# VH-VL binders against q8ixk2r445to577: the designs that were tried, part 178

Target 1, 133 residues: q8ixk2r445to577
Amino acid sequence: FFGMLQNKGLTDYCFDYNPPDENQIVGHQVILYLCHGMGQNQFFEYTSQKEIRYNTHQPEGCIAVEAGMDTLIMHLCEETAPENQKFILQEDGSLFHEQSKKCVQAARKESSDSFVPLLRDCTNSDHQKWFFK
Short names: E, the ipSAE of ESMFold2; O, the ipSAE of OpenDDE; V2, 0.75 times the mean of E and O plus 0.25 times the DockQ between their complexes.

## First folded at step 10 (VH-VL)

Design gc41 (framework fv_recaticimab)
Fold by ESMFold2-Fast, scan of step 10:
Order: sequence, then C-alpha cells, then structure tokens
Structure gc41 (fold): chain C 133 residues (1-133), chain A 119 residues (1-119), chain B 112 residues (1-112)
Amino acid sequence: as target 1 above (133 residues)
Amino acid sequence: QVQLVQSGAEVKKPGASVKVSCKASGYTFTDYYMHWVRQAPGQGLEWMGYIKPNTGYTKYHQNFQDRVTMTRDTSISTAYMELSRLRSDDTAVYYCARSKHYGSGFDYWGQGTTVTVSS
Amino acid sequence: DIVMSQSPSSLSASVGDRVTITCKSSQSLLYSSNNKNYLAWYQQKPGKSPKLLIYWASTRESGVPDRFSGSGSGTDFTLTISSLQPEDFATYYCQQYFSYPTFGQGTKLEIK
C-alpha cells in the first residue's frame, strides 16, 4: 500500500511530514494535516517489513517511536527494519506498534487546533483507524 | 547478473531535447532507486536527480529542476532521463546508477551515454 | 547541499607505494541511531563508468582487492591503497548519501 494515510475519525486529516530542511529529514515529528490529494509531504508507503516509509527523501525516511516516547518521529530507513520502526496495519485499520504494544491515534496538540499522531492504549475508536487513499 | 544498459550516443543542436534510456536487468527493478549522474569532459561527477520506480516519485537537483524530466516504464524495466533546452555546457557523459531505498553506494552503473551539444 | 572536498586534487605515485586520499564533508555523515557513516568511494578509469569500492565508509564491496581500505567517521574520511598496483592508476571520488548525493571533486592518481 502507498498513498495518503488518512484517519477514519478525523476524515479530513492525513499523515504529513514537513521538515524545515529537506536535506535533513531526521528527528522531526510526524503531524496530521488537511489531506490535499497531491502526494508530496503526505505520500507514504506501507511495506512488507511493516514500515511506514516517507518516499520523498533518499535515503528514505521511516516512521519510528523512540523508547518511552509517544510521538511518531522520522528516522532513516535501514536495510532491515529495527523494531521501533515496525507497525502492524490490521484489518480494522489499526496501526499497532509492536515494540510498545500501543496503537497510533489521531490526537489534538495541546492548546492548539493542530493534530498529531500519538501512541495510545489500543481502543476501538475511529481516531485509531487508518487507511490509504 | 545485474546490468544497466543505456541508449547510444546523441548529437544535438542547442535548444533541442535529448532523452536517454537505461534498461535494467538481473534484479527487481522496483526495489531500487534509479539515479542520473553526468560528467562533463575532464570534470567530476554531478548528481542530477532520481526516480523511485515503484511509485514514479522524482527528485531533481535544483540546477536541473526546470529542464529535466525523469520517467520509467516498469513493464520493460527501463528508466528515462530527458533534458530540454540543451546548451553547449550540457555536453557530457550521462550515467544511470542504482541505489537501495535506505541509502547505499551506487553499486551498479550504466555504461554511459555521450551527449554532444554543438551548433 | 552537503559539500564534499577531496585532497589532493592529483597525486603521483609508484607501484608498491602506500597511497592516502582524504575526503571532508561540510557536515557529519554519521547517523547516531545506527552508527553508520553514509560515505562511499569510487574508482573511475578513463572512458569507463565509476566502480564502487567502499560503502558505509569502511565496508569493501565484493570483489574489491583488500589493498583498498576506507577509514574515518563524521566529517573526515580516508581511502588507503596499501601497495599500489599498475591497474590502480585512476581517478577516485568520495560520495555522501546521508542526503541527496554529492561527490568530491576527485583525486587523479598518476604514474610518477
């Protein structure tokens, strides 16, 4: 699967990665933004290694969650996906982060009307359900 | 065996366009990025851009962004690089080369296509 | 762009010599999460395509003679040929792949 990774609960929002410097994509947080249908910053690929790849850079970016954190950040992809970069996309649309045993949820950023994906305890909420457009 | 075979030499007038092909064999075409690198006579290597064959996504170096178009045809495992509005200083050998998605050295290169731009 | 600088621009040497070529990057090529340096070395003979010699700064490509070795980390890298052979006279390039590819200007290794 590849395309825009959209949320079922926040139906207008997609995974978005917009680093300040296109030559240094590592370390910034993945956000949610209004789906624009143009690919670019919203174009992701789900792979057989259970990675969510950001295809617009080379080396490719791979979404990761660092130990003890709940935010999704961009790392560089590796030849063999490390455990912190593995997400299981389930039939119901859940994105399960195997290493932490948590699910990716669309959440509001504190004190703003901005949204971000965060790791939370797994629930049946539509805010935890994702699909490729 | 892995091979990248490029189209033959071209001689063009200033203002024309040139389209170079690079046919891949011996590996899964969509698993590797295809880069284009040129080398003017007596000069070093200059990266022009890449295409990700699986998705068709392209990234061009800003020096070429307004004149270069990279495409591919996955049914024949072939990548293309078209450079328009040619100038004399575009005279160079143009190479295709592959790399892994996670970043790697360019382990296989095409043999090169000589493009001469003269009036 | 990440700027790659090589030294020397040219070098004259004799068969059997130990040759050292250096490469400097404008920013670190070391990715701390995997402890890898995103740096490659190439050999180019006249009229031929570049040939990958070394990747990840120090890993020798399959089929490359063991007299070729890479070392360094971060911003300073070295390619060493321990005992120069006649077929080694060529131009050598370093290349970073930490971001969009950039090459050093090349080092031409000539017969003394």
Scores: ipSAE 0.689, ipTM 0.892, lowest interface PAE 1.4, mean pLDDT 92

Design gc42 (framework fv_recaticimab)
Fold by ESMFold2-Fast, scan of step 10:
Structure gc42 (fold): chain C 133 residues (1-133), chain A 119 residues (1-119), chain B 112 residues (1-112)
Amino acid sequence: as target 1 above (133 residues)
Amino acid sequence: QVQLVQSGAEVKKPGASVKVSCKASGYTFTDYHMHWVRQAPGQGLEWMGYIKPNSGYTKYHQNFQDRVTMTRDTSISTAYMELSRLRSDDTAVYYCARSKHYGSGFDYWGQGTTVTVSS
Amino acid sequence: DIVMSQSPSSLSASVGDRVTITCKSSQSLLYSSNNKNYLAWYQQKPGKSPKLLIYWASTRESGVPDRFSGSGSGTDFTLTISSLQPEDFATYYCQQYFSYPTFGQGTKLEIK
C-alpha cells in the first residue's frame, strides 16, 4: 500500500509531514491536513516490515512513537524496523502500534484548530480507522 | 553478481549538455536508490544527487539543481544523469553508485564516465 | 550540508607500518535511536572507482582484510591500517550518510 493515508472519521484529512528543513527530517511531529492529492508531503508507504515510510528524503523517514509518548514523530528508517516503528494496519482499518498496544487516532491538537494522529486506547471509533487513497 | 555499467567517455564544448547512463544488473533495480557522484581531475568526490528508481523521485544538490536531470527506465534497469550548460570545470569522472533506502554506504559503483569539456 | 574534514591530506608510509587517518564531521553522526554512526570509509586506487571498506563507522565490508578497522563515534572517526601492504597505497575517503551524502577531502597514502 502506498498513497495518501486518510482517516475514515475525520473525513478529508490525511497524514502529512512537512519538515522545516528538507535536509533534517528527524524529530518533528506528523500532522493531519486536508487531503490535497499533490503528493510529496502526504505520500506514505506501508511496508511488509509494518513501517509507515515517508520516502522523500535520503535516508528515508519512518514514523515512530517514542516510549511513554502518544505523538507520532519522524525517525530514520533502519535496516531492520525497530519495534517503535511497527504498525499493524488491520482488516477493519485500525492502525495498531505493536510496542504500546495502542491505536492511532485522529485528534485535535491541544490549544489549536489543527489535527494530529495520536496513540489512544483501541476502540471501534471511525477516528481510529485509516485507508490508503 | 552486482554490476553497474556506465556509458563511454564524452568530449563536449562549453554550453553543450551530456547524458550519462548507468545500467544495473544482478539485483532488483527498484530496491536500491541510485546516486551520482563526480570527481574532477586530482580532486575529491562530490555528491550530485539521487533518484529512487521505484517512484522516479529525485533530489539534487543545490549546486546542480539548475542544470542536472536524473531519470531512469525500469524496463532496462538503467539510470541516466544529464548535465546541461557545461563549463570547463565540469570536466570530471562521473560515477553512479547504489545505496539502500535506510542510508547505507555505497557498496557498488559504476566504472565511471570521463566527461571532458573544452573548446 | 554536513561538512566532513579529513586529516592529513597526504602521508607517506612504508610497508608494515600502522597508518591512521582521521575524519571529523560538523555535527554528530550518531543516531541516538539505534546507537549507530552513519559513517563510511572508501579506498580509491588511481583510475578506479571507490571501494567501500567500512560502514556504520566500524563494520568491515565483506571481503575487506582485517588489517582495516574503523573507530570513533559522534563527530570524530578514525580509519586504521594495522600493517600496511603494497596494495594499500591509495586515496581514502570518509563519507557521512546521516543526511544527503558528503565526503571528506581525501587522504592520499604514498610510498615513503
Scores: ipSAE 0.646, ipTM 0.864, lowest interface PAE 1.3, mean pLDDT 91

Design gc43 (framework fv_recaticimab)
Fold by ESMFold2-Fast, scan of step 10:
Structure gc43 (fold): chain C 133 residues (1-133), chain A 119 residues (1-119), chain B 112 residues (1-112)
Amino acid sequence: as target 1 above (133 residues)
Amino acid sequence: QVQLVQSGAEVKKPGASVKVSCKASGYTFTDYWMHWVRQAPGQGLEWMGYIKPNSGYTKYHQNFQDRVTMTRDTSISTAYMELSRLRSDDTAVYYCARSKHYGSGFDYWGQGTTVTVSS
Amino acid sequence: DIVMSQSPSSLSASVGDRVTITCKSSQSLLYSSNNKNYLAWYQQKPGKSPKLLIYWASTRESGVPDRFSGSGSGTDFTLTISSLQPEDFATYYCQQYFSYPTFGQGTKLEIK
């Protein structure tokens, strides 16, 4: 699957990654932003290796969750996907992070208009359901 | 087994366009990025851009952004690089080369296509 | 762009000599998460395509003779040929792939 990775509950919002420097994409948090048709910062790929790749960098970026954290961070993809980069996109639309046993949920940053994907206990909430557009 | 075979030499006049092809075989075409690199006579290697065959996504070096178009046809495992509004200083050997999505350098290269721009 | 500075631009050597070629990047090519340097070395013979010799700064590509070795980390890298053979006279290039690819200017290895 390729395209904008959109939330079912937060319907106007998509995964978004806009690094301040194209030569240094690692270490910044993935955010949610209003879906638009401009590609680039919202263009992702879900792979058979269970990666969510940021398709617009070379080498490719792969979303990861670092140990003990609940935020999604951009890392570089590796020959064999490490466990912290593996997400199971289930048939019901949930994104299950295998290493932590948690699901990706659209969430509001405290005291702000900003939204981010976070790891939370798995529920059947529409805020935990994702699809490619 | 792995081969990248490029189209033959081209002679063009200034202002024309050239389209070079690169046919891949011996591997899954959509699993590797395809880069284009040129080399002017007696000069070094200059990266022009890449295409990701799986999605069709392209990124071009700023020096070529307004004149280059990279495409691919997955049904025949072929990548294309078209350079428009040719100038005499575009005279070079043009190479295609593959890379893995995670980097690792360019492990296989095409044989090169000589493009001469004169008169 | 990440700028690659390669030296020397040319050198003359004899069969059996040890030669070293140096490459410097404008920023670190070391990715801390996997501890790999995103640096490759290529050999190009006249009229031929470049051939990958070394990737990840120090890993030899399959089929490359063990007289070729790469070393270094971060911003400073070296290609060493421990005992030159006649077929080694060529131009050598370093390349970074930590971001959009850039090459050094090349080192022409000539017969003395």
Scores: ipSAE 0.589, ipTM 0.860, lowest interface PAE 1.9, mean pLDDT 91

Design gc44 (framework fv_recaticimab)
Fold by ESMFold2-Fast, scan of step 10:
Structure gc44 (fold): chain C 133 residues (1-133), chain A 119 residues (1-119), chain B 112 residues (1-112)
Amino acid sequence: as target 1 above (133 residues)
Amino acid sequence: QVQLVQSGAEVKKPGASVKVSCKASGYTFTDYYMHWVRQAPGQGLEWMGWIKPNSGYTKYHQNFQDRVTMTRDTSISTAYMELSRLRSDDTAVYYCARSKHYGSGFDYWGQGTTVTVSS
Amino acid sequence: DIVMSQSPSSLSASVGDRVTITCKSSQSLLYSSNNKNYLAWYQQKPGKSPKLLIYWASTRESGVPDRFSGSGSGTDFTLTISSLQPEDFATYYCQQYFSYPTFGQGTKLEIK
């Protein structure tokens, strides 16, 4: 699957990655932004290794969640995907982070009016349902 | 066996454009990035940019961003690099080279295309 | 850009010699999550394309003789040829691939 990764509950918002320096993509938080269809910052690839890849950098970026955290951050992809970079896109649209046993949910960023994907206990909420467009 | 075969030498006038091709064989063209690197006479290697063949995404070094266009044709496993508004200091050998998505050394290179810009 | 500084710019040696070429990066090329250094070494003979010798700072490409070895981590890297052969006279380049690729200036290895 390739495309914009859009939320069912927070309509019109997609995964977006806009690092301050395109030469240093590691360590910044993935955000949600209005879906625009222009690719680049919003064009992701879901792979058979359960990765969500950011294809606009070499080496490619892979979304990860560090132990004990709930934010999605950008890491470098590796030849073999480490456990913190593995997400199961389930039939119901849930993105299940295998290592933490939690689901990706669209949420407001603390102390702001912007939105981000965060790990939360799995529920049947539309804010935890994702699809490629 | 993996091969990258480039188009032949070009002689151009200042202000002209040149388009170099790189035909890949022996592997799945869309599984690897294609990079372009140039080398002026007696000088070192200079990275110009890359294209991801399966999507057509491109990234150019800022020194070339205004003048370079990279494209590909997946039906014939060929990548292209076009450099416009040529100057005499664009005289160089231009190489294509491939890399893996997770970062790797450039394990295969084209044979190089000599571009000479002279008045 | 990550700047790569290579030394020496040229080196004269005889067959059988041990030669050492060094490369320094302006920032660390070590990715802590996998403990890999995103650094490659190439050999280029006159009129030919560069040939990959070493990747991940110390892993030899298939078909590369074991007299070639890479070492170092972070910002300081070394290419060693333990017993120079006639076919080894060439220009050598280091290259980082931690971000957008950049190369060292090259080291020309000349026959004494």
Scores: ipSAE 0.692, ipTM 0.881, lowest interface PAE 1.0, mean pLDDT 92

Design gc45 (framework fv_recaticimab)
Fold by ESMFold2-Fast, scan of step 10:
Structure gc45 (fold): chain C 133 residues (1-133), chain A 119 residues (1-119), chain B 112 residues (1-112)
Amino acid sequence: as target 1 above (133 residues)
Amino acid sequence: QVQLVQSGAEVKKPGASVKVSCKASGYTFTDYYMHWVRQAPGQGLEWMGYIKPNSGYTRYHQNFQDRVTMTRDTSISTAYMELSRLRSDDTAVYYCARSKHYGSGFDYWGQGTTVTVSS
Amino acid sequence: DIVMSQSPSSLSASVGDRVTITCKSSQSLLYSSNNKNYLAWYQQKPGKSPKLLIYWASTRESGVPDRFSGSGSGTDFTLTISSLQPEDFATYYCQQYFSYPTFGQGTKLEIK
């Protein structure tokens, strides 16, 4: 699967990555932004290694969660995906991060009208359901 | 085993377009990026852009963005690079080369396609 | 773009010599999360495609003779040929793949 990764509950929002320096894409938080349908900063691929790859850079970026954290950040992809880069896209649309046993949820950023994907306890909420468009 | 075979030499007039092909064999075409790199006579290597064959996503160097189009046909494991509005300084050998998604250098290159642009 | 600079632009050497070529990048090519340098070295003979010699700054590609070695980290890298053979006279390029690819301008290795 590849395309724009959209939230079922927050229906107008997609995964988005817009790094401050195009020549160094790592270390910044993945955000949610209004889906524009053009790919670019919103174009991702879900792979057989259970990675969510950022396809607009070479080497590719891979979304990761550091131990003890709840934010999704951009790392560089590796030959073999490390555990912190593995997300199970389930049939119900949930993105399960096996290493932490938590699910990716669309959430409001503190003191802001902005949205970000965060790890939360798994629920049946539509804010934890994702699909490729 | 792994081979990248490019189309033959081309001679073009200024203002024309050229389309070079690169046929891959010996590996899964959609698992590797395909890059295009050119080399003017007696000069160094210049990266032009890439295509991800799996999705068709392309990225072009800014020097070529307005004139280059990269495509692929997965049914025949072939990548294409079309350069339009040719100038005499586009005279070069054009190479295709593959890389892994995580980067590890270009381990296989095509034999090169000579493009000569002259009036 | 990340700028790659090679030195020397050309050098003359004899069979059996030890040859050193240097490459400098305008920013660090070391990725702290995996401790790898995103740098490759290529050999190009006249009329031929470039051939990958070294990747990850120091890993030799399969089939490449062990007289070729790469070293360095961050912004300063070296390719060494320990005992030059007749088939080694060629142009050598470094390339970064930390971001969109850029090459050094090349070092032409000629017979004395």
Scores: ipSAE 0.593, ipTM 0.862, lowest interface PAE 1.7, mean pLDDT 91

Design gc5 (framework fv_recaticimab)
Fold by ESMFold2-Fast, scan of step 10:
Structure gc5 (fold): chain C 133 residues (1-133), chain A 119 residues (1-119), chain B 112 residues (1-112)
Amino acid sequence: as target 1 above (133 residues)
Amino acid sequence: QVQLVQSGAEVKKPGASVKVSCKASGYTFTDYYMHWVRQAPGQGLEWMGYIKPNSGYTKYHQNFQDRVTMTRDTSISTAYMELSRLRSDDTAVYYCARTKHYGSGFDYWGQGTTVTVSS
Amino acid sequence: DIVMSQSPSSLSASVGDRVTITCKSSQSLLYSSNNKNYLAWYQQKPGKSPKLLIYWASTRESGVPDRFSGSGSGTDFTLTISSLQPEDFATYYCQQYFSYPTFGQGTKLEIK
């Protein structure tokens, strides 16, 4: 799959990577922003290694979650995907993070309309359902 | 160079419909969302909605949802905005505008189409 | 909707003056994850469409003179014209794109 990764519950919000510095793509948090499909900051590839790959820049970035954390951050892709970069996109739209045994959920950061994807206990909520558009 | 060229001025009676066109050139039409923004005489700017040209997906502001239809024709790189059941307070200049990369503002605007609704 | 408020609604100035226009949002426009403010500024001359001046609160659009600058973060933003030129007499609008777009009511910059 390749395209915009949109949330079923948070209608009109997509995975978005807009780092503070274009020259340093690693280490910053993935956000959720209004789906616009313009440029390449909302275009992601789901690979056979279970990666969510950001290939707009070189070298390519891969979404990861560090042990004990719940935020999705951009890491450098590796030839063999490490466990913290593996997500199972299930038929029901769930994104299951194998290393943590948790699901990616669209969540509000603080009280604002600042939305981010976070790891949460798996539920059948539409906020945990994702699809490529 | 990027250009958005809109159709000419329209004068309509209350209850009628108006369809404004916006022809894009100088870029790949399907790569950028097209938004519609209006401005009543002596007033500020009001966002109406957008269309995603590659799929035809639309999103409308609640105030216009029951009366507005946005479409496009990719063969001629043209977006359309149709507003039905016109009222006198729909008198405004209607603009099409392209969003900048990352969704960061509107970098190119059409010249505007004046729609006058008068009995 | 996020409400945008500009001040002043109008002001009179002379060529060469330093002009400051302010914009306040009803909620923060800062994404703490990327440290960017989702705020733009536009210039609109009579009978013309708006022209993008500033995006990300402080980044100048290509081709915009360096006398235009944007500053601020969170809920309070400022557009500054360091040395007003004759072609700068226009109405200025701020716009948030943190959520679905909303605009300030505009500030009309008039010749003294």
Scores: ipSAE 0.251, ipTM 0.799, lowest interface PAE 3.7, mean pLDDT 89

Design gc6 (framework fv_recaticimab; at its last look DockQ between E and O 0.87; V2 from the best seeds 0.75)
Fold by ESMFold2, look of step 11:
Structure gc6 (fold): chain C 133 residues (1-133), chain A 119 residues (1-119), chain B 112 residues (1-112)
Amino acid sequence: as target 1 above (133 residues)
Amino acid sequence: QVQLVQSGAEVKKPGASVKVSCKASGYTFTDYYMHWVRQAPGQGLEWMGYIKPNSGFTKYHQNFQDRVTMTRDTSISTAYMELSRLRSDDTAVYYCARSKHYGSGFDYWGQGTTVTVSS
Amino acid sequence: DIVMSQSPSSLSASVGDRVTITCKSSQSLLYSSNNKNYLAWYQQKPGKSPKLLIYWASTRESGVPDRFSGSGSGTDFTLTISSLQPEDFATYYCQQYFSYPTFGQGTKLEIK
């Protein structure tokens, strides 16, 4: 799948990545932003390797969750996908992180108007449902 | 087994356009980025840009942004680079070269296409 | 752009000599998560396409003779030819692939 990765429960919000330096895309948090399709910040690819790739950049970025963390951050993709970069996008729209055994949920960033995807215990909430637009 | 075979030499007048092809074989064309690199006579290597063959997404170096177009035809595993409004300092050998999505050195290069711009 | 600066621009050497070529980047090429440096070295002979010699700063490409080695990390990198052979007279380029590719200006290695 390729396109904008939209949340079902937090309507009209999509994965968004806007690194401050195009020569250093690593280590920043993926956010949720109003879906607009303008520019290149909201285009992601879900691959058969179970990666969520930010592939409007070379080298491509791959979304990861570091051990013990719940935030989705940008790493560089590797030849063999590291375990912390593997997600299962299920038919019901849930986005399961294999290593942590948790699901990606749309959440409000504490003390702000911002929204972010975070790992949480899996539920049937529409805030844990995602689809490509 | 991996090969990148480019189209033949071109002679052009200033103001014209040139379109160079690069046919890939021996690997899955859409799994690799295709880069274009040129080299003026006696000079170094100058990166021009790339195309991601699956999506068609391109990135051009700022020096070429307004004159270069990179395209591909996935059905024949072929990438193209078109440079417009040619001038004499565009005389160079133009190479295609591939890289992996996760970043890599360019392990295979085309044989090069000489483009000569003269009046 | 990540700027790559090579030194020297040219050098003359004899068969059997040990040769070193340096390359400096304007920012670190080390990705700490995998501990790899996103740097490659190429050899180019007149009239030929460049040939990949070294990637990840120090990993030799298949079929490249043992006398070629790469070293360095972060911003400072070296290509070494331990015992120069007649076929090694060429121009050498470093190249970063941490971001959109850029090349050093090249080092021409000539016969004394």
Scores: ipSAE 0.583, ipTM 0.865, lowest interface PAE 1.8, mean pLDDT 92
Fold by OpenDDE, look of step 11:
Structure gc6 (fold): chain C 133 residues (1-133), chain A 119 residues (1-119), chain B 112 residues (1-112)
Amino acid sequence: as target 1 above (133 residues)
Amino acid sequence: QVQLVQSGAEVKKPGASVKVSCKASGYTFTDYYMHWVRQAPGQGLEWMGYIKPNSGFTKYHQNFQDRVTMTRDTSISTAYMELSRLRSDDTAVYYCARSKHYGSGFDYWGQGTTVTVSS
Amino acid sequence: DIVMSQSPSSLSASVGDRVTITCKSSQSLLYSSNNKNYLAWYQQKPGKSPKLLIYWASTRESGVPDRFSGSGSGTDFTLTISSLQPEDFATYYCQQYFSYPTFGQGTKLEIK
């Protein structure tokens, strides 16, 4: 699966990543932005290794959750996917992070009008449902 | 064994276009990136861009952004690089080379395609 | 772009010599999460395609003789040929793949 990763509950919002330096793509937070399908910022891939790859850069970036955090941070993909980069995209659309045992939820960023994907306890909310478009 | 076999030498006039092919075999074509690198006579290696064969996504170096087009045909495991509006300083050997998504250098290269641009 | 600077641009040596080529990157090629350096070395002979020698700064590609070794970390890297053989006279390039690939300008190793 690849393309825009869109949220069901937060209508018309997709995973978005725009690093400030193309030669240094790691370490920044993945956000949500209106789905526009333009450029490289919203192109992701869910792989058989359970990675969510930002595959518009060489080497590819992979979404990771750092210890003690609930945000999604871009790391580099590795030959063997580390545990903090493993996600399960369920048939019902839920995106489950294996290491934290939590689900990815579309949420409003604190004190902001912007949105971000955050790890939360798994629910049946449409804000925790995702699909590739 | 892994092989990248490129199309034959080309001679072009300034202003023309050239399209070079690179046929891959011995591995799963869609699992690797395909890069294009050129080398002018007596000069170093210059990265032009890559294509991700499974999705067709491309990234071009800014020096070629407006003149290069990279494509692929997954049914025949072949990558293509087209360079338009050719000029004399485009004279070079053009290589295709593969790499993995996590990066480990270019482990296999095509034999190279000589493109000569002259009036 | 990440700029790769090799030195020297050329050198002459004899069979049996120890040869050292250096490469400097404009930014660190070390990834903290896996502690790997995204740096490769290539050998190219006239009329031939480049051949991968070293990746991750110090790992030899399969089939590469053990007289070739890579070292360094961060921004400073070295390719060493411990005892030069006749077939080693060629041009060598460093390459970073921490980001979109860039190559050093090359080092031509000639027979003295």
Scores: ipSAE 0.837, ipTM 0.932, lowest interface PAE 0.6, mean pLDDT 95
Fold by ESMFold2-Fast, scan of step 10:
Structure gc6 (fold): chain C 133 residues (1-133), chain A 119 residues (1-119), chain B 112 residues (1-112)
Amino acid sequence: as target 1 above (133 residues)
Amino acid sequence: QVQLVQSGAEVKKPGASVKVSCKASGYTFTDYYMHWVRQAPGQGLEWMGYIKPNSGFTKYHQNFQDRVTMTRDTSISTAYMELSRLRSDDTAVYYCARSKHYGSGFDYWGQGTTVTVSS
Amino acid sequence: DIVMSQSPSSLSASVGDRVTITCKSSQSLLYSSNNKNYLAWYQQKPGKSPKLLIYWASTRESGVPDRFSGSGSGTDFTLTISSLQPEDFATYYCQQYFSYPTFGQGTKLEIK
């Protein structure tokens, strides 16, 4: 699967990554932004290795969650994917981060009107359901 | 076993366009990025952009963004690079080269396609 | 872009000599999570495509003679040829792949 990774509950929003410096893409938070249909910063690939890859950079970026955190951040992809970069996309659209035993949920960013994907306890909420468009 | 074979030399007039092909064999075409790098006579190597063959996703260096188009045909494992509105300073050898998604350098290169732009 | 600077631009040497070529990047190429430097070295002979010699700053590509070695970390890198052979006279390029690829200007190794 590849394309724009859209939320079922927050229907106008897609995964988005727009690093402030294209020469140093790692370490910043993945956000949710209005889906624009043009790919680019919203173009991601889900792989058989359970990675969510950011194709707009080479070497590819791989979404990761650091130990004890709930935010999704950008790392560089490696030849052997570390466990913090692995997400199981389930048949119901849930995106399960096996290392933490939590699901990716569309959520409001602290003290703002913007949205971000965060790790939360798994529920059957549409805000935890994702699909490629 | 791995080979990248490019199309033959081209001679063009200023203002024309050129389309170079790169046929891959000996590996799964959709598992690797295909990059295009050029080299003007007596000069160094200049990266132009890449295509990811499985999706068709492209990224171009800003110096070429308005004149270059990269495409591929997965049924024949071939990548294409088209450069339009040619100028004399586009005279160069154009190479295709593959890379892994995580980097590690360009391990295989095409033999190069000489493009000469002259009036 | 990440800028790559090589030195010297050219050098003359004799068969059997030890040759050193240096490369400097405008920012660190060391990725802390995997402790790898995203730097490669290439050899190019006239009329031929570049050939990958070294990747990850110090890993020799399969089939490359052991007289070629890479070293360095962060922003400063070195390619060494321990005992120069006739077939080694060529132009050498460093290249970063921490971001969109950029190459050094090249070092032309000429027979003395």
Scores: ipSAE 0.782, ipTM 0.917, lowest interface PAE 0.8, mean pLDDT 93
ESMFold2 (binder alone), look of step 11: mean pLDDT 93; pTM 0.945

